VHH binders against Uncharacterized HTH-type transcriptional regulator MJ0568. Designs and how they scored, part 6

Target 1, 125 residues: Uncharacterized HTH-type transcriptional regulator MJ0568, of Methanocaldococcus jannaschii (q57988)
Amino acid sequence: MSQSIEDYLERIYLFIKENNRPIKTTELAKLLNIKPSAVTNMAKKLHRLGYVNYEPYIGITLTEKGIEEAKKILDKHKTIKIFLVEFLGLDEKTASEEACKLEHALSDEILERLKIFMEKFKDKV

## First folded at step 1 (VHH)

Design e8 (framework vhh_podentamig1)
Fold by ESMFold2-Fast, scan of step 1:
Structure e8 (fold): chain B 125 residues (1-125), chain A 122 residues (1-122)
Amino acid sequence: as target 1 above (125 residues)
Amino acid sequence: EVQLVESGGGLVQPGRSLTLSCAASGRTFSIYAYGWYRQAPGKQRELVAAITSGDTLYADSVKGRFTISRDNAKNSIYLQMNSLRPEDTALYYCAAQTWYLESSYHPEYDYWGQGTQVTVSS
């Protein structure tokens, strides 16, 4: 399956945050359930876009631009997951999986309205 | 965004008790995982206790002596420390994280307090 640029940036950021080291092409391929060659091709594209540093045989790290973009994606993911768990009562695994799907489709307007709704009603549910 | 402010640290004799408080402000939600970490001079920062929406976790070194709790109405997290030992001396940090995927724990939390010093001496 093809993964979006957003999925790559999010997964790279979370891995580095958790492991304090560059992510290897093979590790990212396993996390995204795709071939290592697909990761290498995407890493080159992300490098051209200024989001990653890619060194063959060592792995992938994020640039400052890449970190900023990953954080925006994660903020959207967190907001959706909080809504699904806290307001809809879904378990964390289901909410996380659904948030991963919705984070790419949800507009900034809907995200903003969702945040306002949650702030208004967080103490009521 | 959430801000965390710790309080309750101080100098205490071995065998005594202290309660640390962590006040969360800004955007706080019940699904945040909260943790207490500590760091002694020259040592790595270590997780002491954590509390999620449904569970608690304790480091083996403090299990049975420390109790973590939360009060969602007050946006506060507490660490009750009983039977304190000299080796508990450290700077104690409150941390908060919304988890992603199915893992509740990551090496780095999203938000950190500035820390409160606990010294067990004499």
Scores: ipSAE 0.000, ipTM 0.174, lowest interface PAE 12.4, mean pLDDT 78

Design e9 (framework vhh_podentamig1)
Fold by ESMFold2-Fast, scan of step 1:
Structure e9 (fold): chain B 125 residues (1-125), chain A 121 residues (1-121)
Amino acid sequence: as target 1 above (125 residues)
Amino acid sequence: EVQLVESGGGLVQPGRSLTLSCAASGSIFDYYAYGWYRQAPGKQRELVAAISGGTTLYADSVKGRFTISRDNAKNSIYLQMNSLRPEDTALYYCAASRYIGEFDTPSYQYWGQGTQVTVSS
């Protein structure tokens, strides 16, 4: 999955969870700091991949597949952030920013190994 | 991966009411957008009503007369048609989409077989 696709899915998921409604193209453009035309083009791509629903005058929602993928991305972010804060001693803001960068580069295998590592060493810090 | 089956069409006199039903299966019902389209002979299919979540949309020609609704427990979409007119005569299709175009040109991926509605004296 590309970084861009992951960022869109995560942002759409968080918005819908918080607001209990579809996100408008203009709202998503503002959140991602990009042009509305870029959001429209990506929404078409996400639809073809089966991740989103796109309704006239209403906005964008996630399919079940999209929700599952967004949750995986968020779990990866959370795991990396916990490692950076609890094991490396970074502050919350710095750890969150770094996790956003690292979540796109880390494989699922490395993520699972990191979780196992943290469980083994949680009492040794 | 959505299957749609329409029912409820028929012959009715002008001014009467008719309710169309669409049974959806084969996927997660709540994550799809649903619409009712119609096609009269010699014309292209046109959207008459759409529903996504709690939000509805109606064509100008049917506003105030038609009501789209859904029953999540029955995985069904309904079109209540009141004050029917001869110009409402058409083959009515239930449609489902993961995508509805760029907000101006809906692109529904899944279609039912259609049900005929004839409004005539």
Scores: ipSAE 0.000, ipTM 0.103, lowest interface PAE 18.5, mean pLDDT 77

Design f1 (framework vhh_7nfr_2)
Fold by ESMFold2-Fast, scan of step 1:
Structure f1 (fold): chain B 125 residues (1-125), chain A 122 residues (1-122)
Amino acid sequence: as target 1 above (125 residues)
Amino acid sequence: QVQLQESGGGLVQPGGSLRLSCAASGFTFSSYAMSWVRQAPGEGREWVSSISGSGGSTYYADSVKGRFTIARDNVKNTLYLLMDSLKSDDTAVYYCAKDEWYSGDYLYEDYWGQGTQVTVSS
């Protein structure tokens, strides 16, 4: 479940944001708890789809398209997490766990409607 | 609530050995991959090693491969790091981390324990 295209892009984006360098296939395999060969196969697929630049021995970086998709996934995660914490009263760790599960299941339409709902009721005292 | 408690750190001479432990609670331990992450003085956090939920797969940073061994006891909900041939560069606070896709702005922050200090000197 956690080895989808979305999980790869999200993890790659966060690594590069924090470390300011390409992620090695072995590093990504460790973060995703899978074999390096599985990461190499997925990296080639993501490269073919236009989401990543993949250079053997150097590692993986995101294309502009990949950055946009990763940010979309992260935006979905953050929106769900904020809703669970601010509107449903869950603690941050529980909300983050639930958001990770839900982020892959929610459509863009539901996400946008949720954002509108939260914005409308944000300033309720 | 997820709780992680590290222990086993200390002062050791180069070439020495230490065994770190992490007691986990608040989640189904065997269902999650676990990692060790370290932070040296004045440096960023560095991933050290990971182990799958079942214990069937292990992964190591190049800097520690062949010297460190990660292990877990799913009956006791405990993660271990067996450190051999310690070097001065291994000096750091070592943190136990539950592998999650992300939590907040930094991946491991929400699920890290208090850490255990390892100092390799002289």
Scores: ipSAE 0.000, ipTM 0.120, lowest interface PAE 16.0, mean pLDDT 78

Design f10 (framework vhh_7nfr_2)
Fold by ESMFold2-Fast, scan of step 1:
Structure f10 (fold): chain B 125 residues (1-125), chain A 126 residues (1-126)
Amino acid sequence: as target 1 above (125 residues)
Amino acid sequence: QVQLQESGGGLVQPGGSLRLSCAASGFTFSYYPMSWVRQAPGEGREWVSSISSSGGSTYYADSVKGRFTIARDNVKNTLYLLMDSLKSDDTAVYYCAAEDLYTRGYSFEPSEYQHWGQGTQVTVSS
């Protein structure tokens, strides 16, 4: 899946989780630092792919498929961020920014190997 | 290993106050948003309050707004819940919980928390 789609799903999921309501296109545009028209175009694409429900004037919500995909993306982000913070000693902000870049590049195989590596060495101070 | 240890619970009369503490170890506490979650007898887990990693933002369940205050000390790696005007309905085991590092906002769903403490019992009874 493209980086753009992954970024949208992640941001929509986190917003709804925090605010317990649909995200408006203007709100998502501000969060992603893009134009509202770009959000509208992407919302239509995500709707066709079955990831979101989009209602003009109400906003965007995730389907169950969208929630599942967002959680997979966030699991990759979490694993990378934990590695960068706990094993490499990076601060939370730097780790979060780097994890956003790396989550799109890591295969499931590498992610699983990273989890095994961290589990093996977590107790070795 | 991540460890969270709650303390400060006890028996108190209605209208009383308690201060709960949660000592965190095994992770960089200052990087995690933290939450308090409670479980009353025969009930599921109920989110109570959350605080951002910096302490700059706090959130409360409607049932505790104006009565409880969440705070943290990132130097001491300790989370607090200051409980005022306690009611019988506040009787529960109180857990501190850490959000996943990837969460940019706060989770208000107990099932989303990764790390939990053992809990501390709060009983409000005359």
Scores: ipSAE 0.000, ipTM 0.140, lowest interface PAE 13.2, mean pLDDT 78

Design f11 (framework vhh_7nfr_2)
Fold by ESMFold2-Fast, scan of step 1:
Structure f11 (fold): chain B 125 residues (1-125), chain A 123 residues (1-123)
Amino acid sequence: as target 1 above (125 residues)
Amino acid sequence: QVQLQESGGGLVQPGGSLRLSCAASGFTFGDYAMSWVRQAPGEGREWVSSISSSGYSTYYADSVKGRFTIARDNVKNTLYLLMDSLKSDDTAVYYCATEKYFGYSDLTRYDSWGQGTQVTVSS
C-alpha cells in the first residue's frame, strides 16, 4: 500500500465514515501496515497543510479541506475501479490495485469524461 | 441504503416547461456524480444529462442540449432537471441515477436507480 498523502487522507476518511469517531495513530498504523511513529510524523505534516486535526489522546480527524480532498481522491478511485471492472472485465482485486496507481495521475477533466462515457454506454458493452 | 425519489413530472403541451427534482438519501450525495436517464414507451433507456459531484461540470445529450439544464444542491441533497421547449419526443419516464460505488477498504458495491417520474408532452 502507498504511504502518499492521498492514501492517508482516503483511509482516514473511510475509517471515520465507517466508525463515526476519530482514528487513533495506532489504528491507522495497523491499517497502513507501518510504524506508529511514521503515522505521527505524517499527521503532523497533514496538520501543517491544513488537512487534519491531530489531538493527543483523541486521535486524527479531517478538516473541511481534508474532507474535500479525500472525497476527490475517493471519487477518482471509485470511478477508475468501476471502469476497470464493468467495462474491461478485470476482477475487483486487480482493478482496486490499478485504480490506486491511476487515481494520483488522472486529471479532473479525464475523470469527468470517463464518468460521462460510462453512463452513456452503460450495459452496451 | 441509497434512496432516490423523482418528482415534478406531468402532462404539458409542446413548447411547455417542467422542472424535475430528485431527492436523495442514504448516502453522501455530494460524493457522487448524478445523471438523468429517460425511457420512452417501447424504447431502451437514453442518457439525458450528467453533473459532476461538485456541480462543476455538466454534459448533455445532443437531443436536449440548449433546452435542458441539470443542476444540483449538495446542501439539500437534491438533483434538478430544468426542461424548456418540450417536444413530443421528450415523452418518457425520467429516472435519476447515481454511479456504482466501490468501497476502497471492503470492495463493496452500491448501485441505485430512482422509481421514475412520468413526463408526457402532448396536446
Scores: ipSAE 0.000, ipTM 0.111, lowest interface PAE 14.1, mean pLDDT 77

Design f2 (framework vhh_7nfr_2)
Fold by ESMFold2-Fast, scan of step 1:
Structure f2 (fold): chain B 125 residues (1-125), chain A 123 residues (1-123)
Amino acid sequence: as target 1 above (125 residues)
Amino acid sequence: QVQLQESGGGLVQPGGSLRLSCAASGFTFSDYAMSWVRQAPGEGREWVSSINSGGYSTYYADSVKGRFTIARDNVKNTLYLLMDSLKSDDTAVYYCARGDYEYLFSDTPYDYWGQGTQVTVSS
């Protein structure tokens, strides 16, 4: 297992949204910069947990449960990134990298409160 | 030189049973996991079952669990699929393939296939 469940779900969701097709194991391995065997092992775990479906020869798709979880993770990422850029003045690349690290450490409650805070005190110029 | 030859297909009534065989040649059969994959008319390929090289680990698609049994004889270089309580939805060409459940997640899950054997379940 070379990546967290959240990283896999987020990457699968983004790929399917952009390409309108299932993602192959080798494509996911390339995107995550890990071995195809590591992706296969994680895909088995995600399938057992009810997050993904597989289609032999076609690739991996998300279940309804997987889509819901991926959307929550992406909303966390976006919220943290916006805070880092707009309120702390970080560049897009640095903010995105830091948001990826922080999204796994922060609770949904804290992120929701952060979103409300940002809206109230947003610098609009 | 690798060859996989299926047999045992045919016409059977709903609720009936069939045993498919796959004779392997041209490689060390006992070194490889083996699978059964089926394809119904106008549909894509559907994985059915896999068995590891030693025969002690088996995997089944949800649609066939409790009805089908996969087995192998490494002395005879033969793979088997025992099909019980057959349904009309089991009608398909059944293929023997070299590879296991893990290959379902690869771009090319199986490297060698048989020519297939037709199973028709109807009254």
Scores: ipSAE 0.000, ipTM 0.121, lowest interface PAE 16.8, mean pLDDT 80

Design f3 (framework vhh_7nfr_2)
Fold by ESMFold2-Fast, scan of step 1:
Structure f3 (fold): chain B 125 residues (1-125), chain A 121 residues (1-121)
Amino acid sequence: as target 1 above (125 residues)
Amino acid sequence: QVQLQESGGGLVQPGGSLRLSCAASGFTFEYYAMSWVRQAPGEGREWVSSISSSGGDTYYADSVKGRFTIARDNVKNTLYLLMDSLKSDDTAVYYCAADWLGSYETDYAYWGQGTQVTVSS
């Protein structure tokens, strides 16, 4: 199975932030549990979309557009997790796991409405 | 015909230094990112360092950061690896390798024959 564009961008961003270097295709393949050839194919697609710089043997880095998109995905994760913990009473681990599933599926419109809802009803259990 | 020829390997004591060179011919050297890859006896190949086509960006394996320096001379079509504070675990055959930046491939387009580095136990 293919990984979503958003999953790739998030994983690449987090790796670079932690390690201060480009991520190798083999390293990303290991993190995503897929073949290096699948990563190479996706890197070509992400490059065409303007999200990454792909330099063979050195690895993958994010463009400014890629960084912005990755940060947006991480913000979605935080928003969903807060909603699940604060409003639905889920534990941190369960909320984090569910947020990972939902962060790529929910539209910006739904995320914005969640933020508005939480602002209006922040004291609810 | 493409040719990558490494030199500068040899026997050194722990804590010693070596400078490896790789002379390139038969292709437009300045268009290729260059890497050093090593293979210790009985081990798989391990990436050591890479340098962008312009020389503006360099990258290092965690095991060699602060000890090794990669450099290139696009006028002389030569790649270098300056190795300081050598350890016994740096013992390996060192290969220079090239790839075309526009290919988007993970495999190296060209390999040298290798040069042996032995750090005395």
Scores: ipSAE 0.000, ipTM 0.102, lowest interface PAE 18.1, mean pLDDT 78

Design f4 (framework vhh_7nfr_2)
Fold by ESMFold2-Fast, scan of step 1:
Structure f4 (fold): chain B 125 residues (1-125), chain A 122 residues (1-122)
Amino acid sequence: as target 1 above (125 residues)
Amino acid sequence: QVQLQESGGGLVQPGGSLRLSCAASGFTFSIYDMSWVRQAPGEGREWVSSISWSGGSTYYADSVKGRFTIARDNVKNTLYLLMDSLKSDDTAVYYCAKETYPDLYGFEMDYWGQGTQVTVSS
């Protein structure tokens, strides 16, 4: 999955979580600082890929597949951030910025191993 | 070891108010999203509300929106649920949950507390 698709799914998921409603294309465009036409084009692509429901009068919602993928992306970000803060002693701002850079570069295998490592050490606390 | 301890539940009449608290320990509370989840007798778990790690974003179930307010105190490592205009349908055991992710079809749970009973009845 491309970084841009991941960013769209994450933003849509967080908006719905925070507002308990579909996100409008104009709202998503403002959040991403891009043109509404770019959002519309991506929403159609995400709809074809099975990640979103795109209703012109209502807005964008996630399918079960989209929710699953968004949670996976968010989980990767949070796992990296927690590791950087709790294990490496970084402040939250620095950890968040680094996690954004690393979340798209880390393989699923490395993420799995990192989770096992962190779980092992949490048990020692 | 992650520990979550809920308190503040009790018996209250319809239209009354309660404040639930969740004391967190064993983890760095300030970097985790927190949620309230409830379970009524004979029913499944229902997500109630979530708050981001910074407190900057809050999210509510339609059934409680406008009546409940979620808040956190990162200095005290405590999560709150301020419940106003309570209805009999709010009767449930309320649980504090770490890193709960609500979605259109359900939610994922991380760590749960032991719960606090809220009963709305005369």
Scores: ipSAE 0.000, ipTM 0.163, lowest interface PAE 12.0, mean pLDDT 78

Design f5 (framework vhh_7nfr_2)
Fold by ESMFold2-Fast, scan of step 1:
Order: C-alpha cells, then sequence, then structure tokens
Structure f5 (fold): chain B 125 residues (1-125), chain A 124 residues (1-124)
C-alpha cells in the first residue's frame, strides 16, 4: 500500500471517529493541504480498491476493509510512539513526528517483534 | 456511568406502528453516532439503523428502508425509532447502541455501549 493511500485512510478514519459523520471532499482537501479535485480522484481510486464509500456532495466513509487498514496504520503509529517515549525517553511531540515517518516503513514482522520486546522489558516484577 | 435504556416495545398487529425510545446518560450523547440493532429468537444480531451525532446523516438496513425512521433529540439525550408497516419478520428484541456505522456494532473494543433491549412482537 502506498504512503499516500495510508495517509488518506488514516485521516478519514480519525475525522469520522471525531465528528461522527462522512468527511466532505473539501474538508479532506483542507486537512491534507491539496486541491479538492485531487481528493475526488483519490476517493474514486480508494472506492475501486474497496476502502471507501464515496457519495458525491455527501462525502467519504470507510468500508470495513478501509477501517481495518486504517486501524492497522494507527496501531503501528501507537506502538512506535510508545516505544520512543517509554524506552528511549523522547518527548511526546518528537516521538509522534518520528512515528509518522516510521509507520510507513516498518514491516509487520518487525512491529510484532518490537511489541514482544516491550512486553518482556516493561516494569514487570 | 454510561447508561442506555430502551422503551416503547410491545405487541402489535401486522401493518401497525410503534415508537421506540432510548434514554442515554453518562456520556456526551451529541458526539456519538447512535444505532438500533435487533435480535430475533435463535438468531444473531442484525443492524437496523444509525444516525450521526448531529443528526444530519441516517443509514438503514435494506429490510427496513421506507418503513422505519431513526431520529434523535440531543437536548433530551434520546434516540428514537419510528416503526411503520410492521411485519412478522420485525419480531425481535431491539437494542440501542452507541457506535459508528463505520464499525462493527457487536464489538466493544471501539467504545460502543449497549442497552438492555425492548421486545417487539408482531403477530397476526
Amino acid sequence: as target 1 above (125 residues)
Amino acid sequence: QVQLQESGGGLVQPGGSLRLSCAASGFTFSRYTMSWVRQAPGEGREWVSSISGGGSYTYYADSVKGRFTIARDNVKNTLYLLMDSLKSDDTAVYYCAAGSPYYKLTSFDEGDYWGQGTQVTVSS
């Protein structure tokens, strides 16, 4: 999956969770700092791939497949951020920014190994 | 604490109407998509309808489109289901749920809440 597709799915998911409604193409364009026509083209592509429902003039929602992919991306972000804060002592802002970069490059295998490592070396008596 | 309490169920003849209500407390009602889910005896839960937090967007299962109307009153923290042209197949326990239609309504890992249910029986 491309970084661009991942960024779209993540932003759509977070918006809907926060606002409890479909996101309009103009709203998503503003959030991503791109033109509405670019959002429309991407929404059609995401619809073809099965990630979104797109209703012109109403907006964009995620399919079950889209929700699963968005959650997977956010889980990577959360795991990396926790590692950077709790194990490496970075501040929240720096850790969040670094996690955004790493979440698209880190393989699922390495992510799982990192989770196991963190569980093993937590504050456990 | 979060609480959801359904009411308005009962026995009705085919073609009749009922109005279900769900009183919500313990959370910011207007920020949550609210849903109705039903369960017939011996069957799994079936999603019926959802309404966005602000009330601007409504969604319906194909089996109820044109017969049921979902509504909410964010001042009274109450969710409604207006049921017209009832059929025997609509017989079920109806549950109020706090949750997005973009998530599975049978999962609570996303912060969804469920009420105790109200029985609707359509007989002839």
Scores: ipSAE 0.000, ipTM 0.114, lowest interface PAE 16.0, mean pLDDT 78

Design f6 (framework vhh_7nfr_2)
Fold by ESMFold2-Fast, scan of step 1:
Structure f6 (fold): chain B 125 residues (1-125), chain A 124 residues (1-124)
Amino acid sequence: as target 1 above (125 residues)
Amino acid sequence: QVQLQESGGGLVQPGGSLRLSCAASGFTFDSYAMSWVRQAPGEGREWVSSISYSGGETYYADSVKGRFTIARDNVKNTLYLLMDSLKSDDTAVYYCATLPDSYYFEGVDHYDYWGQGTQVTVSS
């Protein structure tokens, strides 16, 4: 999956969880710092791929498939951030920024190994 | 750099009122949804309220619905929480939060909170 698709799914998921409503295309455009037309085109693509429900003039919500994918990406972010803070001693802000960059490049195998490593060594650091 | 600075907390009696402010700088404030999150002593972080980037939509936790009002001034880059009919259970440190620069794990507990927060104590 492309980084762009992952970024859209994560941002939509977080917005809906925090605001308890569909996100409008203009709102998502502002959050991503892009043109509303770019959001509309991506929303149509995500709808065709089965990740979102898109209702013109009302907004965007996630399907079950979209929620599952967004949660996987967010889980990678959280795991990387925790590793950077608790095991490497980075501050929260720096760790969050680095995790955002790394989450799209990190394989599921490495994520799983990081989780196992952190569980095994949590009492030692 | 993104900075959020909370103010307006204090000691009030049950039934009292307070107005919290959050001064935002270092980002395009009017392009992001904003939230208030609180943390009581010995407890986890609890989402209180959110407001859309335009101020057109507002959302409240059931525990504060009808008593608190969230508002924003996009010209002044300031977020507000108007708290009425305060209860002892509202005692907490209140943080303002925005959508993170990075994606976080599910829920408000995973936001990065910038600043020390502002203490609200409801006690006689």
Scores: ipSAE 0.000, ipTM 0.122, lowest interface PAE 15.0, mean pLDDT 78

Design f7 (framework vhh_7nfr_2)
Fold by ESMFold2-Fast, scan of step 1:
Structure f7 (fold): chain B 125 residues (1-125), chain A 121 residues (1-121)
Amino acid sequence: as target 1 above (125 residues)
Amino acid sequence: QVQLQESGGGLVQPGGSLRLSCAASGFTFSNYWMSWVRQAPGEGREWVSSISTSGGYTYYADSVKGRFTIARDNVKNTLYLLMDSLKSDDTAVYYCARDSEYIGYTPLDYWGQGTQVTVSS
């Protein structure tokens, strides 16, 4: 099975932030629960798209473009989760699970408007 | 105040077994993915294993798959790492870590102080 480009970029970004090294193809395969061959094929695709540097045997790192895209995905999740917790009063667990579902369904325009709304009305009483 | 406290490390012979525990406090343990990370002398941090909030989803590094088992007890707020068929290469300080806000994909935001595992004959 293939994973979305967004899921790959997000997971690679988080791994490198925590471990301060390239992620190996086998490590990414374990984290995504897919075959190493699927990761290798996707890494080549991501390299062609300019999102990753892929060195066979060594592993995968993100280009500046890849880092930018990964951060946008994470920012989307964070924005939705904050809204659900702070404005709708959902608990952290429920909000996190719902944010994972909603992040792929909401447009960037809606996310930007949501951020503006929260910034103006962030009074927590 | 978030606290993670590891225990269960020690000296063991190759082929032996150990059970590491991590006692969590200061947060709702059942709401977070938890991970084990290790650091061998002179090496960087190496991710070992992760477990989902319910324990229904587990991941392992290739170096430990089939030998280690991650588990959690949400009633006791405790994370476990059951280590079988230990090798000298498993010698490291083992850290318990909490994932942050992303289910299964979040940066690790809190770490324990670590427990030393030494595998030698």
Scores: ipSAE 0.000, ipTM 0.110, lowest interface PAE 13.4, mean pLDDT 79

Design f8 (framework vhh_7nfr_2)
Fold by ESMFold2-Fast, scan of step 1:
Structure f8 (fold): chain B 125 residues (1-125), chain A 125 residues (1-125)
Amino acid sequence: as target 1 above (125 residues)
Amino acid sequence: QVQLQESGGGLVQPGGSLRLSCAASGFTLSEYAMSWVRQAPGEGREWVSSISSGGGSTYYADSVKGRFTIARDNVKNTLYLLMDSLKSDDTAVYYCAKSLYDEGWYTPSSQFDYWGQGTQVTVSS
């Protein structure tokens, strides 16, 4: 998945969970700090890929496929953040910033190994 | 100066294959979505295929879906169109086009800010 697709899915998911409604293209553009036309073009692309439902004037929601992908991205973020805070001793703000950078570059294999490492460490104490 | 230079066109028999290349200069290919557009003699321009800036998303016109593959090599700053199972109806001048927006989806030609000179593809026995 490209970084931009991941950013869109993650941000749409978080907005809908917090606000319990579709996100408007202008709202998503503001949150991602991009042009409204870029959001409209991406929303149509995500709709064709089966990740979102897009209705002009109403806004964007996630399909089941989109929710699953967004949750995977958020799981990566959460796992990296927990590792950075609990194992490396970083503060919450620094850990969150680093997790946002790493979530798009981190492979599923490394994510799995991090989870195994953290689980084994807990068992040792 | 932004330049797009197509190559790889030629005469081929029905059922044959061709690989088109588009060498880009004056901008970083990895920052922009790219498209292939064709124009048959006496006809208007027809969108063929698009690829996102990161290469994670590809789109095809129904007339070429399953037969053509769009690809990019961001290190070589080059866009490709792999054409298989060619038909007489594929006879056209093929243009490489730079999207105005990095995540842009093909719409009217106004969504493209730069075009190449074109390369002729002729499918005939």
Scores: ipSAE 0.000, ipTM 0.081, lowest interface PAE 19.1, mean pLDDT 79

Design f9 (framework vhh_7nfr_2)
Fold by ESMFold2-Fast, scan of step 1:
Structure f9 (fold): chain B 125 residues (1-125), chain A 123 residues (1-123)
Amino acid sequence: as target 1 above (125 residues)
Amino acid sequence: QVQLQESGGGLVQPGGSLRLSCAASGFTFSTYEMSWVRQAPGEGREWVSSISGSGDYTYYADSVKGRFTIARDNVKNTLYLLMDSLKSDDTAVYYCVRDHTYGSFYELPGQYWGQGTQVTVSS
């Protein structure tokens, strides 16, 4: 099954931030539990969209566009997870799983409104 | 390399207080959510508290709400857990964890745990 563009960008970003080097196709395939050929096909698509630099045999890095998109997705994930745990009382595992689903569906407007709401009421769960 | 080093554990009587610290190095501390996870002898791991990278948002397990406070100093790359009104049930090894998530798609390639610090609440 295919991973979404946003899932790829977030995983690539987190790997590079942690390891301070490009991620290899085989490494990303293991992290996402998919075949290396699926990663290669997605890397080519992400390259055409301007999100990644892809060098066969070396690996994948993010462009500035890719970094900014990955940061936005990560910020959405963290914000939604915080809301679900702190305001709705969900456990960490459930909140993380739901945030994964919701992060791709919420607009920037809803995210900002949610942040404002949480800042006003962050002790209210 | 990522390194997390806990300190501040010890023996305290019920109702007492302790401050745990976690010194972080090898990564940009301010960009990561940090958590405290504990494990009592013979029991599974229990999540205690988390703090966002900015420090603006904190989470607590129901068992510790109102008694514990999580904090961070992004200038000193240090995570804290301020523990008040300690109970015997708080006895555990406390671990500092980077980006704690439970079996989600968004777990880091490898989680980083410190070595832990022992907290014993006994009369």
Scores: ipSAE 0.000, ipTM 0.150, lowest interface PAE 11.7, mean pLDDT 79

